VH-VL binders against a9jty4. Designs and how they scored, part 2

Target 1, 144 residues: a9jty4
Amino acid sequence: MAKKRDSPKLIKIKDAIKLINQEVSLIGIVLEQREPKQCRNNDWICTLRIIDDTYPSPGLTVNVYSRTLEQLPQIKNHDDMILFTRIKMQTFDSGKRVNAACSRWVSSFALFEGEDLILHADEDTSAVFVWDGTDAPPASILAK

## First folded at step 11 (VH-VL)

Design g1
Fold by ESMFold2, look of step 13:
Structure g1 (fold): chain C 144 residues (1-144), chain A 122 residues (1-122), chain B 108 residues (1-108)
Amino acid sequence: as target 1 above (144 residues)
Amino acid sequence: QLQLQESGPGLVKPSETLSLTCTVSGGSISSSSYYWGWIRQPPGKGLEWIGSIYHSGSTYYNPSLKSRVTISVDTSKNQFSLKLSSVTAADTAVYYCARETYNYVWGSFDYWGQGTLVTVSS
Amino acid sequence: SYVLTQPPSVSVAPGQTARITCGGNNIGYKSVHWYQQPPGQAPVVVVYDDSDRPSGIPERFSGSNSGNTATLTISRVEAGDEAVYYCQVWDSSSDHYVFGGGTKLTVL
């Protein structure tokens, strides 16, 4: 009944910025997180600036939406990395700028510390998995 | 360039209705990206938001004024208006119209009219 | 309703940096907008969404917002910067836009 959108392969930020109105998956180093804000619809947003080897400046702005403040990415260390799955590339300012949206409906993210892989697992009901994202995204969200 | 201009009587008697019109030029009031607002400033005092309207006619108002306020829009004239009923001396202020930005977060007023002083007096 | 607190005045010499604060409980979770109102003129937005500048506003104007304090910073202050400055947020508990009381910047 409902259509499943295909999961996009991981790509580099330099290529992602050319794919306007498309969903992409990518991994980057978080340089900046703005203070979280409550939205008009009572959802929450935080704004990240991320980079990779192909796009080290000025970085890609990603707006991350969630139902609650606690579900937003918790960026706490220099050089934390984030994997985004199915984020939408967009333009704004009359096409002069590119950003991305990580929606709570179709997108996801996985946060991990530094270049080391950090695996979190729940043996009972749910598991959290973090992968380096070299091919089709195995991404999941962090679960407590 | 977008411009907003307030118009209407500068003197209103107590208990009567204050009525103002904002004319938008250099842009369309029918833009889906903006609300259109009224903000007032009593002489020597701060700013108070009165209410805002979308081009479809949908409104929201400052709860403290809501029972006395009507904001309307005429897209064919590229105008929106304010009516404030049962005025008293406390309603003496400079009245501004302004464009309100609309996004995922609560917005700013990025273009303002020059303002018009309305005095409530006999 | 939500209270925004601004100092009533700030004085600064030309060429120096002015910092104007806007205090509120958890204001860091709100989008803060700043307006300049020169004497006898309408307000003009100088910073929106905490730290973004509209086209035509010099880089000397910057903003920050964290915790309970938002700050408008004006570097290399000029005589033309003399104005009252207002901060603004939305108060979701009372469903209206709230402006701070204003800060009069005087350039000595």
Scores: ipSAE 0.465, ipTM 0.764, lowest interface PAE 2.1, mean pLDDT 86
Fold by OpenDDE, look of step 11:
Structure g1 (fold): chain C 144 residues (1-144), chain A 122 residues (1-122), chain B 108 residues (1-108)
Amino acid sequence: as target 1 above (144 residues)
Amino acid sequence: QLQLQESGPGLVKPSETLSLTCTVSGGSISSSSYYWGWIRQPPGKGLEWIGSIYHSGSTYYNPSLKSRVTISVDTSKNQFSLKLSSVTAADTAVYYCARETYNYVWGSFDYWGQGTLVTVSS
Amino acid sequence: SYVLTQPPSVSVAPGQTARITCGGNNIGYKSVHWYQQPPGQAPVVVVYDDSDRPSGIPERFSGSNSGNTATLTISRVEAGDEAVYYCQVWDSSSDHYVFGGGTKLTVL
C-alpha cells in the first residue's frame, strides 16, 4: 500500500536553494546521474543533478538514499524528469554549496520516462507503481 | 593547520610489541567528522591499512592484523596510539598516522603524519 | 580478498597527459580515492570520492570511476608530478581499506 500523503506544493529550484534545512518538493530534468555508491551504513546512494527553467546547468545536486540498489532511480534518458517530495535542502563544503537529500524514510521520488511513470515510495512502503499516463490509479508492481 | 606526528621507538626486537603514538595538533580528535587511522609501508612496498579509531573508542582493524593490533585514543592528550604485538621482520615499515574522513561513504585519509620508520631486528 | 590492480609504471613526457588505472570488481560502486606519494614523503590525497579535488590540488588532476575501472588523469604533466600513485577503496565484504599496488609515474 502506498503511503497516503498530502499533495505536495512544488517549488522551483531557485527558491528551494533558499530553504536550507527545510523539506521541499520539486521537479526537475535529470542532467546527470552518478554511479551508485554504498554508504557506511550499508545503504546505497545515488547522486543526481537536476535542473529547471529557474536553475540551469550545472544544476542542483540531489543525493538519493535507499536500502537496496534496485530502489534507486533508474535514469534511462538524458531528458528524464524526476519529481521529488519532501527532500531536505542542505549545505556542504562549509556552507558554501547547496544540495538536497532524498531520504528513504521521509522522501520519495517519481521518475518520468516517456509516457511511463515509476513511483518509488519511502522505506515504510517500499512499493513500486507504474502509471500509464491516465487518470487511473497506478498499478503496483512490487510491494514490501 | 591540522598536523599529525608519529612518535615511538624506531627499533623493536622480534616477538616484542611495537608501540607508537600519534599526536594531533591544530584540531581536536574529538571531532565527530573523523576517524583516526594507522597505515604502514614496508620499504619499497605499497601501503597497508592497519586500523582506525573513533574518538569514542570504537575501532575497526585490518582482518589480517586484527589479532595483533590494538589502537587506543586519549582525547585529553589529543593522541591516539598503535600497539602491534609479536612483531617479526615482516613488520618493518614506515608507520603513518592519518585522519580518516567520515562522510556518507567510506572516506579517504586526508591528513598524514610524516611517518616513522620502525625496524624489527635482533 | 578484494584486490585493486594498478599498472606498476607509467611514463609520460612533460606537457602530455598521464592516465593511471585502478581495476577492481564493481569498483564503480565504491568510492575511490587517489594518493600521490613523492619519493621519501607521505602520501597526499589528490582525488577523493572518485572525482573531487582537495583544496590546493591543481585542476590538472581529475578522476573518474565506472564499472570495473577507476582512472586518475593528470593533464599537462610536470616534472613535479613524478611520484607513486595509489588508489584506495573500502571493501565491505572483508571490512577493510584496500590500496592498489601503486603506479610509478615517470616524467621523461
Scores: ipSAE 0.527, ipTM 0.804, lowest interface PAE 0.9, mean pLDDT 90

## First folded at step 13 (VH-VL)

Design h4
Fold by ESMFold2, look of step 13:
Structure h4 (fold): chain C 144 residues (1-144), chain A 122 residues (1-122), chain B 108 residues (1-108)
Amino acid sequence: as target 1 above (144 residues)
Amino acid sequence: QLQLQESGPGLVKPSETLSLTCTVSGGSISSSSYYWGWIRQPPGKGLEWIGSIYHSGSTYYNPSLKSRVTISVDTSKNQFSLKLSSVTAADTAVYYCARETYNYVWGSFDYWGQGTLVTVSS
Amino acid sequence: SYVLTQPPSVSVAPGQTARITCGGNNIGYKSVHWYQQPPGQAPVVVVYDDSDRPSGIPERFSGSNSGNTATLTISRVEAGDEAVYYCQVWDSSSNHYVFGGGTKLTVL
């Protein structure tokens, strides 16, 4: 029998903020990265603020957890893009605001560096395409 | 609004046990969002963390004091306490109780009592 | 034991900006918290988690932390800002909270 993997629905940030306690996949432009910190349990965290065309302000805060510092996303340039898979939408500030958690257990991310990458996501198939601004056909990639 | 108040003797004899209680009002000590800590400040000197307790009774202590310190909690009275045994003149300080923030990173002390001076003297 | 280094004093004129430093090896990987202690009073947290401000603390108080230096910045300094300021972190190697030695801010 063929092995089937469950893929979360790829959605826009505007819709994700309504899906509290649910796992979502989404793509955003990284506007802010706070310095990585060592956690109480000796894991590492960095905090990102991301936007997309549906939610350009104030942006969505995503807390990314990893076992080691090197496993955290390494944001190098303004407007780098990040694809999150299976991140958990949460409330904070007494339920008045939302953020997301990218856990090291079930979530993943993929970074796309540079202005020359064009990222296209097909929400129906959860496929992700990358195009580098040339006439070459878009490359297909999958979030890990 | 949350308030913390230290109470206990202001004078303790050398070799005896310093004993203080912090009463929490305007909030619950049983909150899962906080630890409850003791910090001291010798006159004219800086701040030294002594230890902290969670409402379940779990504690952690400054290693330099651990052999002499016991922190406990009484949730029914909304109080936590400090005992520091075998005191010397070096333990003379203003003692503060404080609320410690508890999240994924190591926290701050966001509410403090007024402090109480404890003098160790014969 | 992890060492936090603060200047013993900083002096500024009213309306100027005060910058109080807290030095430590790789302090940028630690959450840094700042306390104001006016004479004869208990400390009050003015900045936590490097750069976050508690409710009721004026926007003039801000913080930053990267590399080996965390900085508390007080813009438009007022006479009422005169106090001793402490930074604080956790030292995971010796398992305790560490406070800096304190910086006395004098408003001239």
Scores: ipSAE 0.512, ipTM 0.780, lowest interface PAE 1.7, mean pLDDT 86
Fold by OpenDDE, look of step 14:
Structure h4 (fold): chain C 144 residues (1-144), chain A 122 residues (1-122), chain B 108 residues (1-108)
Amino acid sequence: as target 1 above (144 residues)
Amino acid sequence: QLQLQESGPGLVKPSETLSLTCTVSGGSISSSSYYWGWIRQPPGKGLEWIGSIYHSGSTYYNPSLKSRVTISVDTSKNQFSLKLSSVTAADTAVYYCARETYNYVWGSFDYWGQGTLVTVSS
Amino acid sequence: SYVLTQPPSVSVAPGQTARITCGGNNIGYKSVHWYQQPPGQAPVVVVYDDSDRPSGIPERFSGSNSGNTATLTISRVEAGDEAVYYCQVWDSSSNHYVFGGGTKLTVL
C-alpha cells in the first residue's frame, strides 16, 4: 500500500518563517527577481523575493536552484504569482535573517502569469486552483 | 573586532618551502559561515588567490599552485597555515591571509591581514 | 582560463564621477566583488555581490553587473579615493578565484 504522501499543507509566509529547517509549501507574489548566477557545482541559482497578505514587507527571499538556466522561473511581470512546494526554510547572515531554498531534488514551483488569475488554495487538500473570473470552474494546477 | 595577522620568515631560499601562519583574533575560526584563504601580491603586480580552507580541514587550491600548496587549520590555536614548496623568485610577494564569506554564491574576502613580504633569494 | 580585464588607469577630478569597468565573458552570471587597495595597504571590500555595500563604505560607491561588463562607480570623488581597484569573481569551470589586473584611480 503506497503510503499516501500527505501533500504538504499550504501555509502563509508569516508562519513559514517560524519553521526553520522544515519543508513548507506556500504561495506568494513575486516582488523581485535577481539576475541568475552560476553556482560552484555549475548549477544555477535565481533569487526571488515574494510576499503575501500576511508578510507584505520585507518579503521572503527564496533561492531557486536548477541544473540549467532555462529551468529557472521566468518572471515576466511584477505581479506574477508563484507556488512553491516543499521548500526548505533556513537562516542566513549568522542566523539573523530567514530565507528558503527551492532545491531541484526535493522542491518544485509553479508560476502563474497574468493579473486576472485568482488562486485558491484548498486548506484541506492543499490543492491549488486557478480561476480566470469567468463562470468556468477553477482549474487544478499541479506544481512542476 | 575580527583581526588576522600573518607570521613567518620574510626570506626563503630557492627550492625551499615557504611557511606562513595566520592568527585569527576577535572571532572563531570554527565558524560555519566562513572559509579562510591566502592571497598573494608580487611587488607592483595584482592579486592572486592561492587557496582556502574550511575549519573541518576541507581545502580548495588555485589550480596553477595546487601541486605545491598545502593549507592547514588548527582550531585549538585559532590559526591556519600556508606551505608553498619548491619556491622560486616568482614566488616573491606580499602574502595575505583573509576571511572568505560563504553564502549560496561565491563569496568575497571581507577581512584581511596586513600582509607579510616574503622574498625568495639565494 | 577565465580572465577579467580592467583598464590600467582612470583619472578624475575631485567632485566628479569615476567609473571603473571589469570585463569578462558572461560576467553578468557571476557575482562580482570590488576591492580598494590604497598604497602600501591591504585590500578592502567596497562592493560585493555586484551592488551590495559593506557597512562603513560610503554611498558614493556603487556597483553594477550585466552582460560582459561589471562597473564600479565612485561619485563625488575625493582625494582619499586614490587607490588601485580590483574586481574579483569565482570561475566554476576551473574552480578558481580570479582577480582583475587592477585599475589605478588618480584624483587630479
Scores: ipSAE 0.430, ipTM 0.794, lowest interface PAE 1.0, mean pLDDT 91

Design h6
Fold by ESMFold2, look of step 14:
Structure h6 (fold): chain C 144 residues (1-144), chain A 122 residues (1-122), chain B 108 residues (1-108)
Amino acid sequence: as target 1 above (144 residues)
Amino acid sequence: QLQLQESGPGLVKPSETLSLTCTVSGGSISSSSYYWGWIRQPPGKGLEWIGSIYHSGSTYYNPSLKSRVTISVDTSKNQFSLKLSSVTAADTAVYYCARETYNYIWGSFDYWGQGTLVTVSS
Amino acid sequence: SYVLTQPPSVSVAPGQTARITCGGNNIGYKSVHWYQQPPGQAPVVVVYDDSDRPSGIPERFSGSNSGNTATLTISRVEAGDEAVYYCQVWDSSSDHYVFGGGTKLTVL
């Protein structure tokens, strides 16, 4: 059970877009989801556009890959939030645009539904907390 | 301006091997971005993909033709070739070579040769 | 293998809009490409990846794809648009390209 020595810390989207070819972890609000496509190798892809308080426009495009359609993010509501872990920042369109890839090999995601959910990252961005607006204590969700 | 040109015999006898060459000009066949394909069209009928090749020599073929098809590439001549064995009258068609643009989701044929009619007869 | 279904022919008056359909199970999950073949000529791609247009193709050619149907739309049809139109996808289950049977567009 060896721990990976280079796991990325949670950062803001404005900083992530400067880290081309690096793996990052970030949280964003899902503004758009493009219809899923089946890849040539029978994997699946969907494309999300996400924002945070540092990068509300135009947003960051994230391509999410999975083995099955059911494993893709199932965005249900306006402003659902998503945590990405170890996604790779890339250039696109001959280097003129930036997007990210959430691979099925090294990356992961977690969805947090609804406007009544509060997400909080601690001071060094090594942990993420989720709170549903009740008196229940926040749940800890660790970035990977 | 990329151009593709088919060449080879226009008449082939039944049971023999159909051989065609596609010469690429105005671009390199060794580009990592493209496969190179053969598509045919019997007179008055639709299009049928035969197979495609990457500049490294990797091929993939239409399963319905795979047992009779060989596609090869000669990067030094900027050419790729088709051999179709054991031909019958059903193999009479216009044969096109084409550039295949692709990614992890899709592929399409964005440049086509003029086509060459191959008749299987006599 | 995967089947693409096109109507054999479509007829429209000049200046009107032609819609050519390409049917397939869950074709909305595939990227659809459209080719125009004038009589005696090689095919030319007019729309790729559902709705994108190559350089040099007039904007009156457009495409859409959802559910079980992809559609090539040609607005302000001209006599020069008479051709056979083919749709094409990749069949990931058997690793080969599939073309539709073609639709002959006739301008009345």
Scores: ipSAE 0.560, ipTM 0.780, lowest interface PAE 1.2, mean pLDDT 86
Fold by OpenDDE, look of step 14:
Structure h6 (fold): chain C 144 residues (1-144), chain A 122 residues (1-122), chain B 108 residues (1-108)
Amino acid sequence: as target 1 above (144 residues)
Amino acid sequence: QLQLQESGPGLVKPSETLSLTCTVSGGSISSSSYYWGWIRQPPGKGLEWIGSIYHSGSTYYNPSLKSRVTISVDTSKNQFSLKLSSVTAADTAVYYCARETYNYIWGSFDYWGQGTLVTVSS
Amino acid sequence: SYVLTQPPSVSVAPGQTARITCGGNNIGYKSVHWYQQPPGQAPVVVVYDDSDRPSGIPERFSGSNSGNTATLTISRVEAGDEAVYYCQVWDSSSDHYVFGGGTKLTVL
């Protein structure tokens, strides 16, 4: 019987920043995207700053790693939302600051575009649903 | 305040080995956030990175100098050292030790020694 | 080998703005650091990670990086700004730090 890997529960950013060296899943609004940079091992890194209602300032910095430039998040709008799954909370600046790492092997992300998209996170199942505000039922979104 | 100081002979004969030591004060060399590097500058010329070392002993070197360079660390003395073998007149330079910032991206050299002139002459 | 290209010299009058460029293939995908080296002194970081300033460095110093060119901008230039400025990156293809040739800033 394949032990149902309990999908990590989505948590708020204010709680995530307290879980250093742990893997967490969370959703946020993208405030900033830095220009992609190439790493020592030829991977690519994209740095995002995300917020939610619990942590509106200064926001959480998330480093997203990928093998190719095309696999990095493509943020088009300032109000885009991003779901991170199993990102690792870390410290930097000699432990004074907190960020997170979205790794190629462990983590995943899903980008949601559009001003009219309502995201609903099921606290019990950690499922994320997208709703366009119509009479149609919300659609389940899978992390890429 | 963190300070770095280079020490060693200012004169080396051709084909011999240049040896320098960097003494770090005001901070620990065993910090996980930093590498420790050597950079040189020939008189009237630009800067050239030689190599860097982590407190664990892990090193990476300039490929053009790799065959001749050895960098070591002594955590008990809060020092790291440079050896450059088979020197020629082309190795005459001011040699700097520096702290290298290490984050997810490649860092800068944020603290430098005053530098020490090493002349290669017969 | 990866090469960074800087103009050998830039001259500006006091109070004016100096711009020092650092050219490199796809340098925008690299983190660029800038150093100031006064005559007879060790280099000091004035801009790191393209546009960040260390504590103690005046706001007159700023940096940008895009495409094939990074730029150090020094506004309201003072006599004390006269120095050689170097850009620096990491080259992942050869696994080493690369410095530009340096730009001598002269304050007229």
Scores: ipSAE 0.392, ipTM 0.785, lowest interface PAE 1.1, mean pLDDT 90

## First folded at step 14 (VH-VL)

Design j5
Fold by ESMFold2, look of step 14:
Structure j5 (fold): chain C 144 residues (1-144), chain A 122 residues (1-122), chain B 108 residues (1-108)
Amino acid sequence: as target 1 above (144 residues)
Amino acid sequence: QLQLQESGPGLVKPSETLSLTCTVSGGSISSSSYYWGWIRQPPGKGLEWIGSIYHSGSTYYNPSLKSRVTISVDTSKNQFSLKLSSVTAADTAVYYCAREPYNYVWGSFDYWGQGTLVTVSS
Amino acid sequence: SYVLTQPPSVSVAPGQTARITCGGNNIGYKSVHWYQQPPGQAPVVVVYDDSDRPSGIPERFSGSNSGNTATLTISRVEAGDEAVYYCQVWDSSSNHYVFGGGTKLTVL
């Protein structure tokens, strides 16, 4: 019997881009979302470009897959944040560029509206929790 | 440099089987990144995809032709082949083989043979 | 089956811009590929995945895709651009590739 395996700890995008073929967890601000496309097997994909304070340009491209169009991330504002759990870092363009894949089988994501983060974070940010909008009801905490 | 070359008879009688071979040079048919496809074009008309094959032998076909089509691959010869049975005059066309880059989202045809005209008549 | 509709022909003067459309229901949710077929020659891909150009295709070839229409744009048209242009998608509901009927570009 194998022990349960927790998701990898959050890391910064600058470190993630060096972990090719590994699963990472990270959080970023969504700068761009390409229009969704239907995949060959009737799954859906959208492509996001995200940044953090360690990798503000050009950003990390993340391909997000889902069974239905409605299950894709629904980015409302350019200041929305997204938490990815267990996304796989990959190379493309003959190894010259890096992106990541958020699969519907292993990976997950949680969206945080920028407005909601301001409302739920206290001055010292003593508690913020991850919110996975795909598996469990979202929850926010109001920490002192 | 990758090249694809169609070969086979240019004239086929009605009710017979059209048989063509595509020889791939300057690249390997066994690449995991590509399917290998057949597309046809009746004279003066548009393009119609016939079917495609992966180097393992896995195939997929245009539903309108599926009952009459067999595509096969010979990795040792770096070739793949088309057989279209029970042909009629409507099967007269230029037949192209093509390389098909493939991913989860889309497929296209990035290298084409020069095409070979097959005429069905008697 | 999924239908792609192209105008049969487009005429443009040299140096001007040609726009060739490919219509389909919700084609913006599909990846559209464009092929150039000069007279008597095999097709050559000039734009793939809506707007990407293969290596060796000049920047004056560009593509866009949204809603129900994909468009191939050829700026500064040259006589050598005379060809039939086809759009193509994958139809996931019937599992086959669909080509448009083709658009004859005439430069005059």
Scores: ipSAE 0.446, ipTM 0.748, lowest interface PAE 2.1, mean pLDDT 85
Fold by OpenDDE, look of step 14:
Structure j5 (fold): chain C 144 residues (1-144), chain A 122 residues (1-122), chain B 108 residues (1-108)
Amino acid sequence: as target 1 above (144 residues)
Amino acid sequence: QLQLQESGPGLVKPSETLSLTCTVSGGSISSSSYYWGWIRQPPGKGLEWIGSIYHSGSTYYNPSLKSRVTISVDTSKNQFSLKLSSVTAADTAVYYCAREPYNYVWGSFDYWGQGTLVTVSS
Amino acid sequence: SYVLTQPPSVSVAPGQTARITCGGNNIGYKSVHWYQQPPGQAPVVVVYDDSDRPSGIPERFSGSNSGNTATLTISRVEAGDEAVYYCQVWDSSSNHYVFGGGTKLTVL
């Protein structure tokens, strides 16, 4: 019997920042993207700052790691939304600040461009749907 | 306050080994957050990285100097050392020890010693 | 080997803005650090990770990095800013710290 991998529950950023060293899933609006950098181990890192209604300032910094530049999030608009799955909350600056790590091994992300509205249909299942504002029903989106 | 201080002979003969020690005070060399590096500067010239060491003894070196360089650490004395073998006049420089905060991309040297001049002369 | 290119000298009048460039192939994908070295002194970090400032460094010092050029900007230049400035990166392909040749800033 394949143990139903309990889909991680989506949480708000204000709650996520309290869960140091834990894996969390959350959605945010991208406010800032730093230019990708190559790491010492030849991996790539992209730093994003994301917000939600519970944490509008200063926002959560998320470091996204990838093997290739192409695998990093491609943010096109300032109002893009991003879903993170199983990112690890951590501290930096000698414990004074909180950020998160989206690892290529454990974590995943999904980017939503434009005026797409992300709807959380079920708090228990953490199912994410995209709605384009039309009369069409929201479409379920899987994190990549 | 963290302080680094270089010590060793200011004069070395050609073909001999240059030996320097960096003494760290106001902080522990055994911290997992830092590497410890050596940088040199010939008179009137620019900066050149020599190598760095972790408190565990793990090292990485400038490829151009790797064959001649040995860096070691003594956690009990809160010191790390540099040995440069087969020196020539080209190795005459001010030698600095420095602290290197370690993360995935950040590779600056945030604390430096005052530097010590080593002259290679017969 | 990876090479960083700096102008050998830059001159500026007091109160004006100095810009020191550091050229390198795809340097925008690297973290650039800047050092100030007054005559006869050890270098001090003035900008790290392209644009961050250590505590104690005036806001007059700022950095940017994109494409093939990083830039250190010093606004409202003072006589005390006269020094040699070095850019530095880590080159992951060779596991090597690389410094630029240095730029002498002269305050006229």
Scores: ipSAE 0.548, ipTM 0.818, lowest interface PAE 0.8, mean pLDDT 91

